# VH-VL binders against Lon protease homolog 4, chloroplastic/mitochondrial (LON4), part 9

Target 1, 223 residues: Lon protease homolog 4, chloroplastic/mitochondrial (LON4), of Arabidopsis thaliana (Mouse-ear cress) (q9m9l7r79to301)
Amino acid sequence: VIALPLPHKPLIPGFYMPIYVKDPKVLAALQESRRQQAPYAGAFLLKDDASSDSSSSSETENILEKLKGKELINRIHEVGTLAQISSIQGEQVILIGHRQLRITEMVSESEDPLTVKVDHLKDKPYDKDDDVIKATYFQVMSTLRDVLKTTSLWRDHVRTYTQACSLHIWHCLRHIGEFNYPKLADFGAGISGANKHQNQGVLEELDVHKRLELTLELVKKEV
Key: E = the ipSAE of ESMFold2; O = the ipSAE of OpenDDE; V2 = 0.75 times the mean of E and O plus 0.25 times the DockQ between their complexes.

## First folded at step 1 (VH-VL)

Design mb6 (framework fv_mosunetuzumab)
Fold by ESMFold2-Fast, scan of step 1:
Structure mb6 (fold): chain C 223 residues (1-223), chain A 122 residues (1-122), chain B 112 residues (1-112)
Amino acid sequence: as target 1 above (223 residues)
Amino acid sequence: EVQLVQSGAEVKKPGASVKVSCKASGYTFTDYYIHWVRQAPGQGLEWIGWIDPYSGGTKYNEKFKGRATLTADTSTSTAYLELSSLRSEDTAVYYCARLGKYYFWSGSFDYWGQGTLVTVSS
Amino acid sequence: DIVMTQSPDSLAVSLGERATINCKSSQSVLYSSNNKNYLAWYQQKPGQPPKLLIYWASTRESGVPDRFSGSGSGTDFTLTISSLQAEDVAVYYCQQYYSYPTFGQGTKVEIK
């Protein structure tokens, strides 16, 4: 799949993410993918440089335009997300996250868009009736529920994720209550104010209980 | 292992307030909601409200809203029910209960405190 | 609020015989997305707190004897004690947790 570098945060399964693609070759490849009715790419978070705290988003975007092939693959995290290409309008591309991916090797031999081979990752099996895991799940759920009722910021994120849920708070709470354990962990991390490394950690964690614990730490900080 | 231990019986005059405690042990206190349920002598069970010890969030049965206050102290793993403006009709055994088999707005109660008898008499 | 109604109010059964308690909810407590009934049953003996017997309408709580079983769906539910023992003398309550918790009025089970 085409590897798309993300400068600011990883794409979490279930979330929409607008990106801006300034490289005409990359943009053309994404448009071709959409025309072929197989509109998928891999989305991978950019690794930090030594002075990342001093870099602006514009500076980071300029760097991404200059990194190609081997240099680019060395600057992105190995674990990312299968992204559906929802729409393209000028340079803006809307991605929808579906599942975790791991890069296995680079395929591209030219300075054309970086193409990689990937393994599709699956969550480790878990016992959904285990009271300890269920308690963690409920704690994440109750924290999200309280924040959604008290802050407009998290409501805006829910609107981006699920349009129907934004119409009334009860429908949002009901929809979230239908989430399985992995989906709730991903959702909580995605709407939290966590930094990109914390969110990347959630994405990389295939043990469902540990992922819920990581998400709990992130949403707990919001309260 | 899991235990909810409540404070002892109280006798109060009409118009007074009562504060009942519920000390949890044998599990992580912040992982489970605590609900409060009362039972008047010879009558059925009536839900009062719940508290999430982790967030401090609460929900109340409309019948008790404004008179009941639920709090929790995570340092001592203790939940509290305070009921104000007591009437003779508030004479009941008050139970704390842990939310067991649950979904975020729903649940059954897997462990109960032993109950606290509150008697309101003039 | 969802109103829970039990029948009968009291029941006398001989030792070893079947006891059947009914519970009706004013609206469905079946959640279609997960196909679960948000219904629990409790046993309460004199001077004791209620004890959870059944959750999800038909799932026995750990440690509860096999003679206790729950059945039903939507608005109509039944608790069955297949062979009444002396220690089963108690008041039994149904509870919905589809919305904020509400309880039935209770059914007193006594030995004939």
Scores: ipSAE 0.000, ipTM 0.410, lowest interface PAE 18.8, mean pLDDT 80

Design mb7 (framework fv_mosunetuzumab)
Fold by ESMFold2-Fast, scan of step 1:
Structure mb7 (fold): chain C 223 residues (1-223), chain A 121 residues (1-121), chain B 112 residues (1-112)
Amino acid sequence: as target 1 above (223 residues)
Amino acid sequence: EVQLVQSGAEVKKPGASVKVSCKASGYTFTDYYIHWVRQAPGQGLEWIGWIDPYSGGTKYNEKFKGRATLTADTSTSTAYLELSSLRSEDTAVYYCATDYGSGSYYWFDPWGQGTLVTVSS
Amino acid sequence: DIVMTQSPDSLAVSLGERATINCKSSQSVLYSSNNKNYLAWYQQKPGQPPKLLIYWASTRESGVPDRFSGSGSGTDFTLTISSLQAEDVAVYYCQQYYSYPTFGQGTKVEIK
């Protein structure tokens, strides 16, 4: 799949994210993938620049334009997200996150754009009826309902979840009780306001109970 | 209610191909795998493979690799099993099942009602 | 592949009698990291798909009567029906999910 670097935060499964693709070759490749009925790419968070002390978004954008092929693969996190290319309007590309990926090797030798082979990651097995995991799940759900009642900012974050949530927030809230454990953990992390490193940690955590615990910490601090 | 509904019985000649459908409802189709399992008359259950409806990714039991093809249509929440080069020993009830009830482990709940495929000359 | 072997192939018991079905795996299905046995049991009646009874070797699925119980660890597992009812006449299958799924050959339970 085409590897798309994300400068500011990882793409959490279930969420949509607008990105701006300035490189016309990358943009053309994404349009081609969408045309070929393979509307998917990999979205990978950019690692912090060890040579730069600045964290400004403009500097990050300049760095992304300079990174090509093998150099880019060394500057992105190995674990990312399978992203559906929902729409392309000029330079704006809307991505919808689906599941975790791990880069296994580089495919594109021409470096134009970077193409990688990936393994699709699956959560480690878990017992949905384990009392401790179930208690954590319900605590996450209860806390999420509470935070969504307290601020409009959190309600706006919910709108970046899949199409059902973006169109009808109350229908989304009604269905929170039906979320499986991984989905609830991802949802909570994505709306929590966590920094990029915390969200990357959630994305990389394949143990569902640990992921729920990480999410619980993120949502609890907002209350 | 989470349920899987399969297509009707098929009768095929040796060498033909058969395509069985499995329509899912009551859950987000792309969140869980669809597994295929067959059962020959009077015999046990044999796992064929799974498909991830979201990515289109598949895994096959080595015994069926090259003859079985698993596909999914997310617009209709329908998974398909196509089995080619049919032989009389392929006569079986073919089930689809999801790992929805297991939370993505490889135990199955619910199951489709089954599709009888008869291969006779 | 992990080979699952059930015993007996068939079992005839009277109504109200205890039925015991054994299942052996060719290698351990106990995962040391979570201390869980990756073993499920299904009930199949004629003309119907299999129905989940037990998962994690001993956890009963919601809605399954408490007369059904699972036990065992590692390579040796047992499904017990404490007081057989007429509706329990069926074929029972064990299944491992430690690796790619494999099933036992089945045990047919009949009324004596």
Scores: ipSAE 0.000, ipTM 0.416, lowest interface PAE 19.2, mean pLDDT 82

Design mb8 (framework fv_mosunetuzumab; at its last look DockQ between E and O 0.06; V2 from the best seeds 0.00; counts 0 for: pae E 10.1 > 2, placed apart)
Fold by ESMFold2-Fast, scan of step 1:
Structure mb8 (fold): chain C 223 residues (1-223), chain A 123 residues (1-123), chain B 112 residues (1-112)
Amino acid sequence: as target 1 above (223 residues)
Amino acid sequence: EVQLVQSGAEVKKPGASVKVSCKASGYTFTDYYIHWVRQAPGQGLEWIGWIDPYSGGTKYNEKFKGRATLTADTSTSTAYLELSSLRSEDTAVYYCARDTYEYGSGTYLFDYWGQGTLVTVSS
Amino acid sequence: DIVMTQSPDSLAVSLGERATINCKSSQSVLYSSNNKNYLAWYQQKPGQPPKLLIYWASTRESGVPDRFSGSGSGTDFTLTISSLQAEDVAVYYCQQYYSYPTFGQGTKVEIK
């Protein structure tokens, strides 16, 4: 799959993310793949650049234009997200996060844009009837319901969620009641005020109970 | 009710390819991973891989990497296994099976199975 | 990969008597974080696909008769049929799902 670097935060499964692709070759490749019914790319968070004295959003985006091939693969986290290319309008590309991916190798060193082979990651199996994980799940659910009812943070974050949190908050409250354990963990992390490293940690955690615990810590800070 | 219905028996020569289908009904096709498992005559069960019909993502047993291709068509709720470069040791009943949990949280436990497709490789 | 070994290969038991099947894994399938054994048992009748009987070593699948029970932990597991009935004639397979799934070679249960 084409590897797309993300400068500011990882793409959490279930969320929309607009990105800006200024490289004409990358943009052309994405436009070509989008003609398929379900065009996909990999979306990977940029690692911190220790050599950069200035770390503004503008400079990070400028550096993305320069990173190619092996230079790019060394600057992104190996765990990312399978992203559906929903739309392309000029330089703006809208991604929809689906599942976690791990980069295994680069396909061709001479290719531009960067193309990588990936493992599709699957959650560590868990017993959904186990009382311990159920307790954590209900704590996350309860805390999320409280956050959604008492704060306006939902306006900005839930608007990017693909499965219909409407303008009316009660639709969102009803919808999350139907989430399974991993989906709730992902949703909670995605709407939280977590920094990029915390959200990357959630994305990388394949043990569902541990991921729910990470999400619980993040959403408790919003109360 | 949940059903997985597979295509009919196939007879192939060594070096050929075979494509087996598995049509799902009675549930939301995109909610569950579909696994493929084979059973050689008089032998045990061997896992081939899974496909996530929602994303098209796949995972393969290393033994089958490069020869097996898993695909799914959401418009017809049908999963496919294509096995290339067939050898006599590929003679087996091939099963599709549904993972027990929804939406990427699957267990590698199989609650519903197709009836099986016998693939015979001989010359 | 984890190798699953069953014993015996075949077993003949009279109606109403106890049948015991053993399964051994080449490495532990107990996950310390959740204290669960990633082991399942399947029943396969001639001409049919396997049917899930037991998962998490001892949890009985819905609709499976009480006479079927699973026990064990770590590397050694047992499937017990307390009072064999005619409909229980089948091959039984253990499966680990701690890593990529692997199955035992099967144990054939017949009536004497």
Scores: ipSAE 0.386, ipTM 0.746, lowest interface PAE 3.5, mean pLDDT 85
Fold by ESMFold2, look of step 2:
Structure mb8 (fold): chain C 223 residues (1-223), chain A 123 residues (1-123), chain B 112 residues (1-112)
Amino acid sequence: as target 1 above (223 residues)
Amino acid sequence: EVQLVQSGAEVKKPGASVKVSCKASGYTFTDYYIHWVRQAPGQGLEWIGWIDPYSGGTKYNEKFKGRATLTADTSTSTAYLELSSLRSEDTAVYYCARDTYEYGSGTYLFDYWGQGTLVTVSS
Amino acid sequence: DIVMTQSPDSLAVSLGERATINCKSSQSVLYSSNNKNYLAWYQQKPGQPPKLLIYWASTRESGVPDRFSGSGSGTDFTLTISSLQAEDVAVYYCQQYYSYPTFGQGTKVEIK
């Protein structure tokens, strides 16, 4: 897959994310992937430098244009997200997040576009009838309900979820939670105000109960 | 196999009420909203409202608020439309339809429809 | 209310020829953050309920023949039947689902 660096936040499974691809070679490679009916890339959050300086936000965008090959692969997290290329309009590319990926090796022989081999990660099996994980599920649902009461901005941003929840948010949450605890965890994290490190932590956690616990912590902060 | 089966045709006098049923099968009834849409003879489609069978929550087109009542019985997987104070202009085929928004292309998109129930209002 | 206006009201097309139906919305139904147009097309054959053909303006529902295609964005949309078949005699409706749903008035397609 082509490795797409994300400077500000990871791509959470189930969400749309617009990105801007200024490198013509990368853009052309993404367009070719769509033409070949293989419209996928890997999306990987950039690692923090030691300082994590706010003044470097403009520089991080410049670094994205300059980083190639081995310099880039050392600067991205190993765990990212399979990204479906939904549309390309000029420099804007709309991604849809799917399952988690782990980089296993670099395969590009040139400095760009970076191409990597990946393992597709799967959540560990869990028993949704277990009382302990079920209690955590109920806490997540209760907390999400409280968060949705605090601002209409949560409702407005839900439209970036691939399932259209904006007018029927509670039904969407009820369905997700009753049938798919990993999706509930990802949904909660994706609509929270979590920083990139917190969202990356949720993305990397394959234990479903622990992922729900991480998301619970994130959504509690919004209440 | 998803199926919505509606009750039979009704003939009513002006001022009466009618209750149309819509029995769902082939899926988890509480996972999807049920919408009601009507079509007067030779006319287009008009949305009436939706019900969430899980919570019993409803939303109505303003035109029908006060006259239409949507209910659902989860034990029988059946949705109901009751329309009161009937007028001759309420003569139409009434459809129930399933919302598909949970699995893809958005809210208020209808993938399965009942066969329709003709309600005739005549003096 | 988002008003949906179709043209023409009726259309007669010879077998195997192209039929084109237009739909205009009074407001944009494009959500720019996901780049999706919240527009659908339904087919209603005589004596039957409507059947979903196309959603997201251009995505065919499963089981819908390739001769049906949708195009357009924002406020102006088109349904095209590339080679009209006898079974395509129906009324076609556009519908927006950007907000609570409204339908166009319908376009009757018949064999000439």
Scores: ipSAE 0.006, ipTM 0.498, lowest interface PAE 11.1, mean pLDDT 82
Fold by OpenDDE, look of step 2:
Structure mb8 (fold): chain C 223 residues (1-223), chain A 123 residues (1-123), chain B 112 residues (1-112)
Amino acid sequence: as target 1 above (223 residues)
Amino acid sequence: EVQLVQSGAEVKKPGASVKVSCKASGYTFTDYYIHWVRQAPGQGLEWIGWIDPYSGGTKYNEKFKGRATLTADTSTSTAYLELSSLRSEDTAVYYCARDTYEYGSGTYLFDYWGQGTLVTVSS
Amino acid sequence: DIVMTQSPDSLAVSLGERATINCKSSQSVLYSSNNKNYLAWYQQKPGQPPKLLIYWASTRESGVPDRFSGSGSGTDFTLTISSLQAEDVAVYYCQQYYSYPTFGQGTKVEIK
């Protein structure tokens, strides 16, 4: 897959992410992927702190344009997200996160967009009927409800950028007895104000219960 | 190719214990739960329990709690079922099966099975 | 525990004809969050372990012929073999995985 570097935050499964791609070769490659009925790329967070939210968007973009090939692969996290290319309008590309990926090998030539071989990661098995994981699930749910009640901005954000509960967030969260644990973990992390490193930690956690615990800690900070 | 290969048939007396092995190959052993299911002659399927080879965690059907012990050896990619205090009613073919786990499912869906091990309990 | 009940217990069908097996669950196995039915069908031939045919009530496992189809939702499910073949002689089981797994009692399919 084409490896797309993300400067500010990882792409969480179930979320939309607009990115700007200035490199015409990358854009062309993405367009080609769509044409070939393979509208997917790998989205990977940059390791550099220089790409933090404190950096100007213009500076970050300039840095990204300069990173190619082996240099780029060394500066991105090996774990990222399968990204569906939803749309391309000019330099704006809309990505939809699906599942975690791990880079296994670099395939592309130095002059081409970075292309990598990836493994599709799966969550570790878990017992959805376990009382402990259920308890954690409900704690996350409860905390999210509280967060969403206090900040209308987060509600708007959720409506715009989440696929899991984009149309009916309250319907999604008010259901009791649901065991959609991985999605909830991802959802909570995605709407949290956590920094990119914390979110990357959530993305890399394949243990569903641990991921829920991580998410719980993140959303608690929002209350 | 994913394969689960079980140990051979066993004949036991009432009150004895039996240990059945299930060797997994063709995939990462620690990435999937291993379940055990038994089938009495001419009867349906009954779930016994699962083991997580990664953590060593187990879950048992209440019916078998105290008598069934599930273990896994990651070095040999082998799962074991030990059933103690055997009764005639325990006569069955015992299967190991891999849990097919999908994102968000948390399920008990079995995509690959061992060939089965006949355990006969007779006086 | 969720109780699974199949009907009929046995079925004899002529070659090339349709075979229909029903399965009922004591409670709904439809999950509201993903709108999926946690229901599977297995085929078991003599001397062999069960083989997964259908999952999510209607999704065929890889390699399963298209003459096999699953339908239903909630508590009522159906496995259909559109044109019975000789190799389809087996016992078929429904299984829910909404909770701890339970199986139907099985339906034996034979050639008439």
Scores: ipSAE 0.591, ipTM 0.829, lowest interface PAE 0.7, mean pLDDT 88
ESMFold2 (binder alone), look of step 2: mean pLDDT 92; pTM 0.937
ESMFold2, look of step 4: ipSAE 0.006; ipTM 0.589
ESMFold2 (binder alone), look of step 4: mean pLDDT 92; pTM 0.935
OpenDDE, look of step 4: ipSAE 0.049; ipTM 0.678

Design pa1 (framework fv_pasotuxizumab)
Fold by ESMFold2-Fast, scan of step 1:
Structure pa1 (fold): chain C 223 residues (1-223), chain A 123 residues (1-123), chain B 107 residues (1-107)
Amino acid sequence: as target 1 above (223 residues)
Amino acid sequence: QVQLVESGGGLVKPGESLRLSCAASGFTFSDYYMYWVRQAPGKGLEWVAIISSSGSTIYYSDIIKGRFTISRDNAKNSLYLQMNSLKAEDTAVYYCARDYDYVWGSYEYFDYWGQGTLVTVSS
Amino acid sequence: DIQMTQSPSSLSASVGDRVTITCKASQGISNYVAWYQQKPGQAPKSLIYAASSLQSDVPSRFSGSASGTDFTLTISSVQSEDFATYYCQQYNSYPLTFGGGTKLEIK
């Protein structure tokens, strides 16, 4: 798959993310991928640069233009997200996150755009009837209800990231009430004010109970 | 290979009852919100009902509320529409449709539709 | 209830023409609009969601746009296989409502 670097935050499964692809070769490859009935790419968060004292969005965008091939693969996290290419309009590409994946090797070393082979990751088996996991799930759900009821920002926040909520808050609460354990963990992390490292940690956690616990910590900070 | 196959349509008289079924295959049925949408001959599309993945959340169009009941059996990968007190205005092709969002709860637009089953209400 | 007023009810176009279909919501619905294509005797097929996002298997000549409560489906260069009825749908609130449909005929 084509490896797309993300400068600011990881793509969480289920979320929409607009990105701007300024490289004509990358943009052309994404358009061709969509044409070939394989409208998917890998989306990977950039690793922190220890020497960046003043990292703004414009500086990170300039860095992305300079990173190619082997240099780029060394600067991205190995765990990312399978991203559906839902639309391309000019330089803007809208991605929809689907599943976690891990880079196994680079296919097009010294070529542009960076192409990698990936393993599709799956959640570790878990017991849906485990009382401890159920308790954590209910706590995440309860905390999310509190967050969505308490703040006037719930409307824009959730709509921007998920498109899963209508204008009315009760419709949104009903939607999340039907989520399975992995979906709830991902949703809660994605709408939280978590930094990119915390969200990357959620993305990398394949143990469903641990992922719910990580998400619970993140959403509690929003109450 | 997602498939939705409707059945149970036919000719009935006003005031009678009919039950429609939708058999789902090629995906994890219990993960999806499901819908019934109808289309009268030569007319446009009209939403009928929605049911959540667990069956706990249900909404109906006001036009059929109190007369129709949507339900599902996740063990049998089947969706149902029980239609009571049928009227001539209920004559339509009834489509079973799947919510687009299998990762997140519901987006309330439809990515897969069945072929439809015709219900004719006349005397 | 949110009403979706679709126009025109029908239009005729030649291969290569740019076709525009409009849908107006009776109140604010953000970008919660989907577009469907229905060919005679077939079930509808999803084309666009979130007003402007293209479904993965849909040709790039189809596009959607939004301006306030006005939503537009555009076919940049019509092909013969585009002969169909097109519907908009809002999913901002219940009840879910569709536009009246636009029948596109190819000359």
Scores: ipSAE 0.000, ipTM 0.414, lowest interface PAE 14.7, mean pLDDT 81

Design pa2 (framework fv_pasotuxizumab)
Fold by ESMFold2-Fast, scan of step 1:
Parts: C-alpha cells; structure tokens; sequence
Structure pa2 (fold): chain C 223 residues (1-223), chain A 121 residues (1-121), chain B 107 residues (1-107)
C-alpha cells in the first residue's frame, strides 16, 4: 500500500481525516489506486525529532515533500491505519480509517511514492464477560456521555466520525452502549484532545483492556 | 431548587401561532439538553422536540416538523417553542423537560408544571 | 417507530399490595427504558431510568426490571401516595415513544 505520512495526528479507525497532498506523484498514485478499485492507502504518523517539535505546519509540510523512500520510512511510525480514499478534490484527500496496520518492509527504496508491505493487525483475544474489562468499558462509556453532553469542543471531532454520530449526536449517545470494546476505545481516543503521542499509543495497543484504560485516561481529562 | 416553569399557553384558532416559554432555575441551564413533551386531555405523553445544550442540534417529531421551532437563550435560562399553523390535534398540555445524564440520556429527570394550549374554532 | 405497549391500562390495588406494570417494546431497545409517575393535574415525575436505576428521591419500594423486550415496574408495597398513572418510555431511538399509561386505582 502507498505510505502516507501524517504530520499532526494519527488516523483513528472510524474517523474521517482531510489531508493535503502537494506532491503530484503521490496525488497521481492515489488517483490510480481509486481507479483500480483499490481505494486504500496506509496512513502513518510522522515521528518526532528536534525540528518537528518546533516546526510550523507549513515547514512540516515542506519537509514531508522532501522525504522519499528509505528516508521517509525511517521517519514514520511502523503502526498506522488502513485508510480508504473517500474523495480527492484538488490537493485535498479525504481519508477514512478502517483498521490498524504494521509496516513489514518497503517494496522499493527507489519507488516514488513510498510503497510498503503491511500486516493487518487484530486485537488480542479477550473475555467479553470479564468483570474488570467490562467495568473499564462502562467507565469509558459513562465519561464519554458526560463529555459529549457538556462540551462544545468535542462536537467538531464527533462530526468527523463515519457513522450516525457525524450528523446526529443523539444517535451517537444511544449507540455508545452498543459499541464493542475496541470500537469504544477507538472512538473515545479519536474525539479526545489527546496529543499525537497519546493517540499513537492507543492505536498501537492490541490488548483491548489496556486500550480501554488508555482511552479512559484521555477522556477523563475532558471532564 | 431545580425548577422549570412554562408559560404562554392559551386558546387559539386553527391556523394561528403561539409561542411557549420555559424558565429554568436552580441548575446550570446551558449544560443540559432540553425537550418539549405534550399530553392531550385525557391521553398519554408524546414527544415534541429536543434541543442540545448549545442549541446546535435539534430534532422534531414528524407530527409537528415544519410547523414548530424549538430554540433556547442560555443567557436568559429560557427554552422556547414557536408553534405555527396550529391544528385542533395540537391541543395539549405542553411540558418543558430536562434530559438526564449518562444512562438516562433521552429520558427526563426534571419536568415543568406544563402550560395548556387549546386550539379550537 | 418503536411501539411501547403497556399493560394493564388500569388496575386496582389496596395499600400494602404488590403491583406489577408491564411494558413491551416492538423491537430491541436494550435497557433504554424510563418510568414516570403522574398524579391528576400534575406533571410527570421521573422514577426509573435505564430500566432498573432509581432516581435519587424515589422510595426503594419501586423497582424496574428487563427481560428481552419486556420491561416491568414493580411496587413492592403500595402506599396511598402511589395511586397515579404510570408511563414507560423508550429512549433507544428517535422518535422517543411512550407507553399508553397504566392507571393504578385504589381498590
């Protein structure tokens, strides 16, 4: 899959993310992917370094345009998200997150744009009736309901969720209790004000109970 | 004490308009989603409309959609229902209600005393 | 739309009796059911939410339970102030819908 670097935050499964692709070769490759009925790419968070921590968004975008092949793969996190290419309008590309991916190898160091081979990640098995996991799940759900009802800051993030929540918060509130454990953890992280490192940690955590615990810490900060 | 007080009800003719108000006190009004629920004389309860805490999300019952408008003024701790093109079937006591938290989102924890709207020719 | 069918429409009881009111949803609504008490000339009062959770000011003689699409409100020992009309409400999906009400009358 084509590897798309994300400068500011990881793509969480279930969410829309607009990105701006200035590199015409990358943009053309994404358009070709959609033409071939394979409208997917990998979205990977850019690793921090001293310059990235203080760079403006325009400076970060300029750096991304210069990174190619092996240099680029060394500057992105190995765990990312399978992204459906929903639309392309000029330089704007709308991605929809589907599932976690891990880069296993680069297809070719001379290839432009960067293409990688990935493993599709799955959650570690867990007991759905485990009382401890269930208690954490309900704490996440309760905290999210509080946050969604009491803060306007999270409303913009909820609008980027791919299901009924993006249009109608009332349906979202009723559906939260019906989200499975992984989906609730991802949703909570995605609408939280967490920094990119915290959200990347959620994305990398395949143990469902630990992922719910990470999400609980993030959403508690919003109340 | 937590209280909701409705006003603005009265007798109107079919096709006329009426505006209901609900004054909230004893809690932070701007933190709560608010509802209008009605009850025809001798009949059961019927949901009318909902408005989010900020006012940005609104839903209506299909029975009154296009005729009624819910709104709020958080600075005045007030909820409103603008009723246009009233029909005899709209005759009811109209209750202002506050949404509950957590597992009670969509259920009502506080109700006003109600205001009677009579539509007759 | 989800239909909430309440039964019975009325029942008579004496102080100290155990009474049960039933509400049946036309489709799955999880535990998103609330119960309200309404006395003549008064606004409804919230008793129960999430099928079985009591509001803080409600006496412990009131309880709610759920079994599939069947929901029940039970008063373990009726008191004189309990004679009223009771309504169930689903809040799983819009439009919000109420049961037709059950009038608890003194025998």
Amino acid sequence: as target 1 above (223 residues)
Amino acid sequence: QVQLVESGGGLVKPGESLRLSCAASGFTFSDYYMYWVRQAPGKGLEWVAIISSSGSTIYYSDIIKGRFTISRDNAKNSLYLQMNSLKAEDTAVYYCAREGWYDSSGAFDIWGQGTLVTVSS
Amino acid sequence: DIQMTQSPSSLSASVGDRVTITCKASQGISNYVAWYQQKPGQAPKSLIYAASSLQSDVPSRFSGSASGTDFTLTISSVQSEDFATYYCQQYNSYPLTFGGGTKLEIK
Scores: ipSAE 0.000, ipTM 0.430, lowest interface PAE 15.7, mean pLDDT 82

